# Ledger of designs, part 20: VH-VL binders against Tubulin polymerization-promoting protein homolog (tppp-1)

Target 1, 180 residues: Tubulin polymerization-promoting protein homolog (tppp-1), of Caenorhabditis elegans (p91127)
Amino acid sequence: MAAAAGFNWDDADVKKRWDAFTKFGAATATEMTGKNFDKWLKDAGVLDNKAITGTMTGIAFSKVTGPKKKATFDETKKVLAFVAEDRARQSKKPIQDELDAITEKLAKLEAPSVGGAAKANAAGVYSRLTDHTKYTGAHKERFDAEGKGKGKSGRADTTENTGYVGAYKNKDSYDKTHGK
Short names: E, the ipSAE of ESMFold2; O, the ipSAE of OpenDDE; V2, 0.75 times the mean of E and O plus 0.25 times the DockQ between their complexes.

## First folded at step 16 (VH-VL; framework fv_bebtelovimab)

Design u2 (from sAB with heavy chain Y57N; at its last look DockQ between E and O 0.13; V2 from the best seeds 0.00; counts 0 for: placed apart)
Fold by OpenDDE, look of step 16:
Structure u2 (fold): chain C 180 residues (1-180), chain A 122 residues (1-122), chain B 109 residues (1-109)
Amino acid sequence: as target 1 above (180 residues)
Amino acid sequence: QITLKESGPTLVKPTQTLTLTCTFSGFSLSTEGVGVGWLRQPPGKALEWLALIYWDNDKRYSPSLKSRLTISKDTSKNQVVLKMTNIDPVDTATYYCAHRLTDSYGYYFDYWGQGTLVTVSS
Amino acid sequence: QSALTQPASVSGSPGQSITISCTGTSSDVGGYNYVSWYQQHPGKAPKLMIFEVSNRPSGISNRFSGSKSGNTASLTISGLQAEDEADYYCSSYTSRSLVFGGGTKLTVL
């Protein structure tokens, strides 16, 4: 029998976080619902609808909880292991590697996000958001070539009311093309 | 055909950082399931696994050497780089980069570079 | 990390069958089916011969076979040939690592 994949976290620490998600929307809850499980994984960036989908997590959750449809902390760990196994079938990584990837993300999340903004990889999102080379449209005009904000000068719509949308490359070509 | 080649200094002084580059062809590190690993072998001794990087930038390190190792990839150049800090004479070895066997769940390496001997001396 | 245990050397005559053992623990060889075997000739890179205990990569001779019982994996080489003279290393995935045996020198008499 293949040795069960191990968890690379402190159970006591993670249990506290688990409790927070378990009680999200249900202050007296002692077992985690499938919905809150998905929220936990989504908030942590584990459930991304690409590599790990809601279908995968739902199947894993049902396998462990059955008709009860709620999971204890230990049962939640079993669910995570099944999710890792399912992912491993596609990635061909060892199950342990997949589980570690999941648990590392979960361990970084302290509490449920309020208002749908998955505080995912703030660092990754910040890096993407701060990469001025990827800025498009009006946002590109707010920053200089070095990524430094232009302040008020970058926000001033110096739209010369020329009647042409700023991206119109054919300024003053109308008369040439229309025979005036 | 899959090929790999190691490059870098062959002589390093103690306490310095060793930087090795693996240049490969015949596969892409953007392909799901693909991984490139580093291994080493001291003269006359056994093989030792050092690190592995996957297509999705997941990085794995030997637990004993984790604090000294950094693995990175440049997919566009078909290169993987390994950095090892605080080098010691005990780190003298032939260093290999290798392609991880695809469609398998383990750390199997089916294609290897020829290896580069790195000597650490004062 | 504890190395897997291999005999230092084995020998056989051409045409014979030889077996190399690789002994680990319940955390590596006994815990997973992630055992592999590598052949290495002097001055050359290792060559993967067996993966997942008993699978052969493409191009590997069917004279090479692998098995496992408990915490011990075995590589069997049948119909021994002069070209089989080399060092052989076993490996096994462990929790978050890959470990190797000390290697076995095979001599063809």
Scores: ipSAE 0.876, ipTM 0.948, lowest interface PAE 0.5, mean pLDDT 90
Fold by ESMFold2, look of step 16:
Structure u2 (fold): chain C 180 residues (1-180), chain A 122 residues (1-122), chain B 109 residues (1-109)
Amino acid sequence: as target 1 above (180 residues)
Amino acid sequence: QITLKESGPTLVKPTQTLTLTCTFSGFSLSTEGVGVGWLRQPPGKALEWLALIYWDNDKRYSPSLKSRLTISKDTSKNQVVLKMTNIDPVDTATYYCAHRLTDSYGYYFDYWGQGTLVTVSS
Amino acid sequence: QSALTQPASVSGSPGQSITISCTGTSSDVGGYNYVSWYQQHPGKAPKLMIFEVSNRPSGISNRFSGSKSGNTASLTISGLQAEDEADYYCSSYTSRSLVFGGGTKLTVL
């Protein structure tokens, strides 16, 4: 229950992809910039400026990174959870379903697309196996939202618990409680 | 008013692929928030959730059955289709399609079809 | 991830209140507000009575109420009527799945 914010992927495999985007245009970088984060999401088809916009990703990135403006892998996972939460407010899907939709797309993309200005990673990197299964790695990670005291009281405890389900749940349940 | 109806074969043999169609009216799968799920109930037993498809074509499957299930939709025909491969006698059940409650974030099914009994024998 | 336990049967007299329990674990009922209750008459499809632990969909009598405490959710039916005689199932979302209780047969004497 303590492992992650409900990610349905293999951290080791995805961290390789994350690292490739982190180093795009900066081979020695160890933390992901907001620009490379948005490139990752855009190349994967997540950031489409319809369902998920640059405003949503920018707000989520700033919430996690603050003045540092760069994210570790674990911090990047938190940014993704906030993006999923923001999207779920509009779509009315469970936050977990929105996060899974995002992570499924990110896990399939091996490396950044070449813009003509930077050399691709080593040739062997682009020969790696691509896997399209939905649930590869799914049974490895646990949702914090599933295994914690997620009642209304628990929503105020952490960033991952606070605001996720409570915001969307309170919006719908609260409207009904208002005598509708 | 929302209505749903299941159709498909009533008797199938082991190893075959079961195809079930849900035909509905009173809502559209192009409407944001809308989803249609499939569930089943073996005779005398509890309900089991199988799959869910959303208006934006996002698809969710029961983890224990996902390798055998495919859900799809045809919005213009008001239909959702479930395919289940490698059928086994344990799959004998009444199969339901159901509308997902749109004023909530969970998997709650507020309108159901009448159900169709599928019997698996050899 | 979890199994939901319900009593096999409960009974009550017309006008009485009864409660049906649904016990899970901290990974489903106890950890989340994703509990729902369905009523099923013989030969009929299930009907959603309660969602999100305690909310009633439109058209459901306020004689039906839901709650939870710890790992146990409860459906309470007040003012029992003959038509309440049915099977009742609880359900909870967990681990990207939806799990159901085994059902409770309610008899109205």
Scores: ipSAE 0.603, ipTM 0.810, lowest interface PAE 1.4, mean pLDDT 80
ESMFold2 (binder alone), look of step 16: mean pLDDT 92; pTM 0.939

Design u3 (from q1 with heavy chain S101L; at its last look DockQ between E and O 0.21; V2 from the best seeds 0.00; counts 0 for: placed apart)
Fold by OpenDDE, look of step 16:
Structure u3 (fold): chain C 180 residues (1-180), chain A 122 residues (1-122), chain B 109 residues (1-109)
Amino acid sequence: as target 1 above (180 residues)
Amino acid sequence: QITLKESGPTLVKPTQTLTLTCTFSGFSLSTEGVGVGWLRQPPGKALEWLALIYWDDDKRYSPSLKSRLTISKDTSKNQVVLKMTNIDPVDTATYYCAHRLTDSYGYYFDYWGQGTLVTVSS
Amino acid sequence: QSALTQPASVSGSPGQSITISCTGTSSDVGGYNYVSWYQQHPGKAPKLMIFEVSNRPSGISNRFSGSKSGNTASLTISGLQAEDEADYYCSSYTSRSLVFGGGTKLTVL
């Protein structure tokens, strides 16, 4: 029998976090719903709808919980293992590697996000958001070549009311093209 | 055809950082399932796995050496770099980079570089 | 990390069959089907001969076969040839690592 993949976290610590997600929207809940499970994984950046989808997590959850549709902490661990197994079929990584990737993300998340903003990889999002080289449109004009904010000067729509949209390259060409 | 080649210093002093580069061809580290690993072999001794990097930038290290190892990739250059800090004479070995066997769940290495001997001496 | 146990040396005559054993624990060889075998000639890089206990990569001779029972994996080489003289290493995936045996020197008499 293939040795079951192990969890690289402290159960007591993770249980506290699990409890927070279990009780999200249900203060007296002692078992986690499929919805809250997906929220937990989504908030942690595990469920990304690419590598790990809601379909994958739903199937895994149902396999463990059956008609009860709620999971204890131990059952949740089983669900995570099934998710890792399913992902491994595609990635061809060892199941343990997939599980570790999942559990590492989960262990970093302390509480449920309020208002839909998945505090995903703040660092990665911040790095993307702070990469001034990737700024497009009006946002690009707010920062100098070094990524430093131009302050008020970058926000001033110095749109010379020339009647032409800023990206119009054919300024003053109308008379030439229309015979005036 | 898949090929790999190790490059870097062949002589390093104790306490220094060893930097090795693996340049490969015949595959892309952007392809799902692809991985490149580093292994070493002291003269006359057994093989030892050091690190593995996947296409998705997932990095795996030998537990005993994890604190000293950093593996990274440049997909555009088809290169993988291994850094090992606090080098000691015990780290004298032939260092190999290798392609991980695709479509398998384990750490199998089907293509190897020729290896580079790194000697650590004062 | 505890190394897998291999005999230091084995020998056989041309045409014979020989077996090399690799003994681990329930956490490696006995726990997973991620056993592999490598052949290494002097001064050369290792060559993958067997993966996942019994699978051969493309281009590997069918004279090489692998099996496992309990915590012991085995490499069998049938129809021994002079070119088979080399060092052989077993490996196994463990929890978050890859471990190797000490190697076996095969001599063809």
Scores: ipSAE 0.875, ipTM 0.949, lowest interface PAE 0.5, mean pLDDT 90
Fold by ESMFold2, look of step 16:
Structure u3 (fold): chain C 180 residues (1-180), chain A 122 residues (1-122), chain B 109 residues (1-109)
Amino acid sequence: as target 1 above (180 residues)
Amino acid sequence: QITLKESGPTLVKPTQTLTLTCTFSGFSLSTEGVGVGWLRQPPGKALEWLALIYWDDDKRYSPSLKSRLTISKDTSKNQVVLKMTNIDPVDTATYYCAHRLTDSYGYYFDYWGQGTLVTVSS
Amino acid sequence: QSALTQPASVSGSPGQSITISCTGTSSDVGGYNYVSWYQQHPGKAPKLMIFEVSNRPSGISNRFSGSKSGNTASLTISGLQAEDEADYYCSSYTSRSLVFGGGTKLTVL
């Protein structure tokens, strides 16, 4: 049905971070608003309004939540999958590579920023021990020079030419929700 | 015309770190969609994918080799570098760098270097 | 990652059509349209012949065609010629990796 499969993180661990963002500005909230979803993605550096924009996240969020305008954890994973799919139409990377890029950034972030500082917690300790953390030394220096300043091409919107091909040509993937 | 060339040592000893450099021409690694991958082929055996680096510095590694691999790029020098730690005899192979087919989904390599044979000895 | 199964060898006479199979799983060949085929002559780098199951890069003869059904992809070479004699490898993206078949030696009789 949905592209929730393929997340390479620990759901229980990430759900603690998701809960912190869900409750940002609303201590009793149990489902994530679109505003707090965008805050999560912004604080993690995913929503940069260049490669991934608020229009892309808003469309994906609305597609999953409809009139409810709030998402459970499982629904939030579906929203992330749609954001990755939309980004992949522009970048022409596999959808899984785009989803992994998103989830890697989200997994590093412990709590919502309040004026630009992240808070420490127990979930943050576990997230720092992922495979990606082992390679951060040389990575950091090179990311400053290349990963942020060279992606600008004027193609920040999803204005793909209609000639682009989707990630799947398998008809069963598109019709899984309906009988034969 | 797109060209790639591998360079590095041809003979290494077990436990050393192998460093291979791919120098290319005819494309820029700052162009959206562009990627350069590394693959290898042991003598008489099938190809094996090792790593891929994208224009936006996103890096992907073969899951079975991830802990031993580091890929990086220097866009100003038209170079991509692969490091593989803790070399052993099973790593003897011809190593290729290759251009990823642009504006496609998946990992397709349309231009390849000539390859460089790396032999691991004692 | 999963291994893809190809026949070890296949042969045909000039002018004939031959087909090379590549069998994977629902996690690779069956689950994605990211199948590709490479031709490799002895001592040479591989050459991309087919990508996205059935697409040819520019400069590749239409004698080469690709298809898949379920978990099996196929490369068909029509009008077989002497220069087609080579090793052929299929490849498929899987979740977070790229896997190759063991290769098929095509002999032109």
Scores: ipSAE 0.643, ipTM 0.827, lowest interface PAE 1.2, mean pLDDT 81
ESMFold2 (binder alone), look of step 16: mean pLDDT 92; pTM 0.937

Design u4 (from sAB with light chain S95G; at its last look DockQ between E and O 0.20; V2 from the best seeds 0.00; counts 0 for: placed apart)
Fold by OpenDDE, look of step 16:
Structure u4 (fold): chain C 180 residues (1-180), chain A 122 residues (1-122), chain B 109 residues (1-109)
Amino acid sequence: as target 1 above (180 residues)
Amino acid sequence: QITLKESGPTLVKPTQTLTLTCTFSGFSLSTEGVGVGWLRQPPGKALEWLALIYWDYDKRYSPSLKSRLTISKDTSKNQVVLKMTNIDPVDTATYYCAHRLTDSYGYYFDYWGQGTLVTVSS
Amino acid sequence: QSALTQPASVSGSPGQSITISCTGTSSDVGGYNYVSWYQQHPGKAPKLMIFEVSNRPSGISNRFSGSKSGNTASLTISGLQAEDEADYYCSSYTGRSLVFGGGTKLTVL
């Protein structure tokens, strides 16, 4: 029997946060709905519709809650474990690694977001955004090979008025490729 | 063919930061499921796992060394870097970078660099 | 993290079968099927021989086999050859880390 994946968080602390999401739109709710579960995961950046989809979370939620369609805190933990298992089948990571990734994101979120601006959990987005190797266009020119900002020198559009947009690498190549 | 090679200083003073670079070929660290790990082996002693970085920038560290370790990757250069702070003579070891076995759920390393001996001495 | 326990040394004659044990706990060897075995010759990098308790990577001889019972994993080498003389390390995933055994020196007599 594969040892059940463990949660690397404080239950009491997370329960408080869970309660906030459980009561979102339903002040007297004591069990979390599938909708609020998805909101929680979305707000935390766990549900991204790429690696973890609403279909994955819905299936996991239904497996645990059945016809009740509501989850206690302990049942929610079971749902998260199933989500991690499902993701692991694709990523080929250990289930525990997937669960840890999920729980770390959830633990950083204190309350439900009011309105469309999902505060993108800055750390994972920052790691992607700070990967200078993925920078395209003008952003690529703002950072050196080590990912350090070039400061003002990287922003100086030395627009040599050559009529070509600064990012055009094929200066003077037009006649060679389209030569008469 | 998958190859990995470790590079960095071979002599480090106590309290300094050790920076090691793994340069690899034959695979991409942008491919789903791919991971690169660091391990070390003191002379005449057992292997020790240090860190692992996945294609999706997920990072894993040995719990005992987590506070001292930083792993990063440059996918465009096919490089993984390990930094270890507050180096001590006990950290003297051969350091290896290795490719994580794909299509498995564990931490298995199927391709290894030749390793680089790092000596910590005052 | 507690190291897995291996015998310090084992020996066998050519053609014999030998077994190396690796004992852990319910939190590692007994808790997961993520046991692996590495062979290491002097001055060389380790080589993966077994993963997931009993699977062989491509190119590994069928003379190498792995098993597990309870908290103890075993590597069996059949038809022992001179080239098998090396250090062998077991490893196990713990859910949050990877732990290794102390290693076993195999001598081919």
Scores: ipSAE 0.886, ipTM 0.954, lowest interface PAE 0.5, mean pLDDT 90
Fold by ESMFold2, look of step 16:
Structure u4 (fold): chain C 180 residues (1-180), chain A 122 residues (1-122), chain B 109 residues (1-109)
Amino acid sequence: as target 1 above (180 residues)
Amino acid sequence: QITLKESGPTLVKPTQTLTLTCTFSGFSLSTEGVGVGWLRQPPGKALEWLALIYWDYDKRYSPSLKSRLTISKDTSKNQVVLKMTNIDPVDTATYYCAHRLTDSYGYYFDYWGQGTLVTVSS
Amino acid sequence: QSALTQPASVSGSPGQSITISCTGTSSDVGGYNYVSWYQQHPGKAPKLMIFEVSNRPSGISNRFSGSKSGNTASLTISGLQAEDEADYYCSSYTGRSLVFGGGTKLTVL
């Protein structure tokens, strides 16, 4: 059954990054639009239109924001939890594992991309977000998925013999291997 | 059909890096939903989960050991590798690799290797 | 230190039913339906007996059943047989980790 998802990041640090994306194209904005939410996820390599699609993010965003069409930081966290839940239905990972995969990518992204590296001269808002960031934890070289990732995820291609539509067959193999 | 086997040193000195290899057959770690985990069991003690790697290269580590562990895979060789740095006598245990049950959300391990005892000398 | 508490041992005669308890917290057994039970014979790798609280893998006898109530999971073995003599471990997902009980030695009298 569905369990409560917890965020494994520094809220204060991530809120600064969230604010930079919230203000992308709208310097006075205080709440995030669906378009900037999708940009954040795309720039971080989360929204790849394979494992996590714009349809999934759009549905999750609408569930949380309704007619307001904008999300506070706390509401954005709820949107991310729904995206993780939706992804988990396909991957069969725990929802928390999917959420942690998403939050790990989002937490390391400093500012919105502008089709090239022009952060320093884009706006003072972006440079303020870069200040006071705290990076603690595992070695950066441990992750294989940088940018869009090299895990070859997101393919629901049954023609490549996914085989897991018949996962009960693996359980049958388990029986013949064990329990005697 | 599914089999796993652990290999690596049986005697390791403190401060060294332990490298264990899991070689498996009967499944592909490229197939969606598939994962391989590492666990250990100190002599006479309970099992302890160490790490898990998924088909999509997503990696999960025991929070208390995360700074010492690296898990990786070579899908073409049907291998998963665990490295544990700064080995200490407390790490003496039988180490297992195991296949994650693919049709459920939790961390359930339905096929296990035979295990390999790693003894850390004084 | 263990997040999951099991009795150190239980015993029963052939044909009887026995129950092994596994008590955790609202952060593990109580908070998730991701509880499993493993049987381990001496010198052997663990074998998955129950997953997702009450599901049996194929080939596991229906003499083994699982349940939970609140923060306590239970493994029940009915029609006890000599080959059931082993160590039994419960485990639960905790949101970011997997924790195990200390194990219960089942003796068949």
Scores: ipSAE 0.693, ipTM 0.866, lowest interface PAE 1.1, mean pLDDT 82
ESMFold2 (binder alone), look of step 16: mean pLDDT 91; pTM 0.932

Design u5 (from sAB with light chain Y32S; at its last look DockQ between E and O 0.19; V2 from the best seeds 0.00; counts 0 for: placed apart)
Fold by OpenDDE, look of step 16:
Parts: sequence; structure tokens; C-alpha cells
Structure u5 (fold): chain C 180 residues (1-180), chain A 122 residues (1-122), chain B 109 residues (1-109)
Amino acid sequence: as target 1 above (180 residues)
Amino acid sequence: QITLKESGPTLVKPTQTLTLTCTFSGFSLSTEGVGVGWLRQPPGKALEWLALIYWDYDKRYSPSLKSRLTISKDTSKNQVVLKMTNIDPVDTATYYCAHRLTDSYGYYFDYWGQGTLVTVSS
Amino acid sequence: QSALTQPASVSGSPGQSITISCTGTSSDVGGSNYVSWYQQHPGKAPKLMIFEVSNRPSGISNRFSGSKSGNTASLTISGLQAEDEADYYCSSYTSRSLVFGGGTKLTVL
């Protein structure tokens, strides 16, 4: 039996945030709908339609809420645990690690986003954005092999007016490839 | 074949930052499920887990050492780096990097580097 | 997190079966199946012998087996051979940490 995964957040603090999402579009709501649950996870960057999908969250939500289709705070925690378990089956991480990843993202989100701009959880985006190995185009030129910014030298469009776009690796190869 | 190798200073002064690099081959840290961990072993003592980094940049640290540890990866170079701040003589140990066993749910390490002895002395 | 408890040493003769115990609590060994065993020869890196209480990685001899009862995990080595002389460490993943036992020195007489 896998040790029951625990939550690494303060319930009282998260409950306040949970309440905000629960009442999103329904000011008198005391239980969270599946729609608002998905919004919460999406806004937090947990639901990304890749690693964690709406199908996964929907199934987990239904397992806990049944015909009621609404969740109390404690029931929401159970839903999150099921989402973590489902993700863990694919990632092969401990359930605790998956749950921690989810709860850390949720804990950083203070309120629902208005107007669809999901505040990209800065930390996960930063880790991806700071992977200089994934930089493409002009951004790749701004950083050295170690991911350190080249400063002004990385921004200087040394446009050698050679007529070729700076990233064109086949400079002067046209005649060789086209049979002069 | 999976191989790992630790590199870095073998002598560090107290209060300094220790930086160790793990260079590996035979696998990619972009593959789902893959993780690389750091462990250490003081001379004549037991093993201690330090940190783990996953393919998806998820990082895990020993709770007791979390404040002193930073783990990072460069997938293109097949490298994982561990930094430990405020080094003390008690941190003298052989440091290992290791591949996490895939297709399992735990922290199991199936391939290890040979380890590098780091001595902390004034 | 408290270290898992192992006997300091065990010994056996060639061909015998020996068992090394690893005792934790209901919060670690007793509470999960994330128990593993490592073999370490002098001056060498540890080698994974058992994971998830009783599973053997590829290439590990079937002479090595693992079990668990309550808060105690056990490594059994059957048909003891001279090359089995080494230090053995148990581990358990719980509470967001990986903890190890103090190690057991196995001597083959």
C-alpha cells in the first residue's frame, strides 16, 4: 500500500484561495463545481492538457463527488490526490512528488484570473525559460553555452549586410548546391 | 550502457560553496520518467540522499539540507550540477551521482558513478 | 528523519543462508513498499540489489531476496558465496525523503 500522500500546504491559507475559486461566477457557492476546479488548476498551470488533462481531472472529480457534482474543501483535496495518482501512473514518480508539484503550484495562485490570461506560474516557466538549451532563434544568441547572458554582445545584430538572414548556416553554399 | 561520472574540487574550505558536476551517457534527461540524484557517504559511514532532478525540471531535496542545496541540469550536455553552500568539515564525504531506476515509483538508483571524495579543511 | 536500524554485522559460511534485518517505523518501512537494498564492496559504489521490498533489478542473482513484515524489512542471501562479503544498506522513501539504514557488514567465514 503506497503511504497516503500528504499535503504540504497550510489548509487555512489554501481554503481562502479555494473559496475564491469556489465563488467564481457564483457568489453564494459553498462547494466547488467541476468547472471551477478545472479553472483553478488551469490558472495555476497544473492543468496543461499534456501531463494533466481535463479528462484526468474530470474523472477524479466524478469519483469523489458522484451525482452531487460539487466538492467541499476536503473533497477537493481528495480529488487532487486522485489526480496525482493518475499522473504518477504515467510519470512513474512517487505519488507524493506529483501531489507536491500540484499543491506547490496551487499555493502560489492567490485568485482567479479574469479574462483568460492564465498567469503562467513563473517558477515552472522560469525553469523552462532558463533552459538555454531550448532557446531558439535570436534568444539562443543572447546566451552562452552555459546559459549566461552575453550582454550587449549577444544583442548586437551584427547584421553583416551579406544579404543572408543571420541564422542562415549555408552562407555561400547556394552555388555549390545548385550546380554552378 | 549507462555511465555516470562525478567531477569537481576535491578540497574545499569551510563556508565556501561546493559545486559538483555529473556527466552521464546512455540515457537522456529529457525522457519521461528519467531522474538523476546525488548521494553522499562520509568515510566509514552510511549513505545519505541529497537531491533528485527529473526530466521535467522537478527538483527534490533532502529536507534537512534543502536550504543549502541547488540542483540543476543541462540536457544538451548530459550534465547535472549540484551546489551546496556554507560547507563545513562535517560535509566531508564521497559524493555520488546516480541514475534513478525507471519504471518504478520510488527513489531507487540502479546506476552509480564511482564517486568523488570531497574533503573540507581549513 | 531517523535512520533505519540494521545489525552492525552478520556472518555466515559458504552455502548458508543469512538474513539482514532493517527496522523502521509505521511512517517509513511499515507504511510503504518503497524499500530497497544496496550492496557495497570496499572502495566501490553501491549496487542496487532489491527495490520495492522484493523486486530484483536485471542482472541480480536470485540468491538475493527481500521481504517485509510490519516495520521490518529483510534481505536474505541464500547459498552464500565469498563475493557476497560486503556492506549492505537498506533504504526507505517516505515523508518526502529517502532514508538509509546504518549498514550491515557481512562476513563470509
Scores: ipSAE 0.885, ipTM 0.951, lowest interface PAE 0.5, mean pLDDT 90
Fold by ESMFold2, look of step 16:
Structure u5 (fold): chain C 180 residues (1-180), chain A 122 residues (1-122), chain B 109 residues (1-109)
Amino acid sequence: as target 1 above (180 residues)
Amino acid sequence: QITLKESGPTLVKPTQTLTLTCTFSGFSLSTEGVGVGWLRQPPGKALEWLALIYWDYDKRYSPSLKSRLTISKDTSKNQVVLKMTNIDPVDTATYYCAHRLTDSYGYYFDYWGQGTLVTVSS
Amino acid sequence: QSALTQPASVSGSPGQSITISCTGTSSDVGGSNYVSWYQQHPGKAPKLMIFEVSNRPSGISNRFSGSKSGNTASLTISGLQAEDEADYYCSSYTSRSLVFGGGTKLTVL
């Protein structure tokens, strides 16, 4: 399943971005924590707590890392494949399409967002681990009024779709994970 | 009942951009799992998949044609639009839009438009 | 250009069973459950007959069945009828593409 899907990106180039997120808040880190993995996905607009949730990413991360709780770059790719597989079960898209949607967003980020002017520099020293030029427009529609589109996208008129076996339309419980 | 219908020019000159519109009814392209694809069939030849757009605006293109294709949708008009640039006589075909079978993982097209023949002149 | 191999034609008499093959590789047919079959009468749009290797859409006769063994998918039509005379295409989704067979013309004698 997830093992059959392939990554459509340049590993060396993306590993630079992965390194930046790995070292966020821990300059000597060499392996990515679940917290920084979720930050990478949030900054890219992948983890939106609608289609892909922190529960999904946490489960996928734990499956790969076990008690180590940190991931190498190659292990992080396995985590992404599990996230795509889990999303595909709900969306009923091919796993490859879901993985490509994720990797396209992740490959565009250059560095972690820092939010406001709260850099950890008391003096004028500037680390250059953060570049805001590439982040403009990276966040998908946050701070929109929640519940605006609630239920619209999940509604299907079964009477118009009756050309097939009667019970093939099925949803997992994924819509319960709507972000609070 | 799900129906789809293709519209656009029937005769196009080489190098022009072909724009085809799929107008549909009986489903919403905002419903989770739903997608609309474009395919073509040159006279006397096999089917060829071109592109697919999903309810969430995710877009997929045939790798061999990706540089020439753009797919988009207008959910308020129940329309999907395909543009193909740099048209060539080999692009002469019947073009179909089709509904993607919901609640299945593959690309299966369960409802098709009647098709529109596009002829590319000399 | 078709990526899946089908016989150019097959024939059978009314009431007989016929099988149409669709041969690919381990990366498209062999490793995938995303195989489908379409029927196309002259001048008409294709009709989905089988999806996910062996599933029939609602309204498709149980005379049509699908299977897969190794890198070959098969469409079997039992109890041939005159209206079964058509072109038949297999397809498979693989990594990032949907590919079709070249088609098989079924003649009912």
Scores: ipSAE 0.667, ipTM 0.839, lowest interface PAE 1.1, mean pLDDT 81
ESMFold2 (binder alone), look of step 16: mean pLDDT 91; pTM 0.930

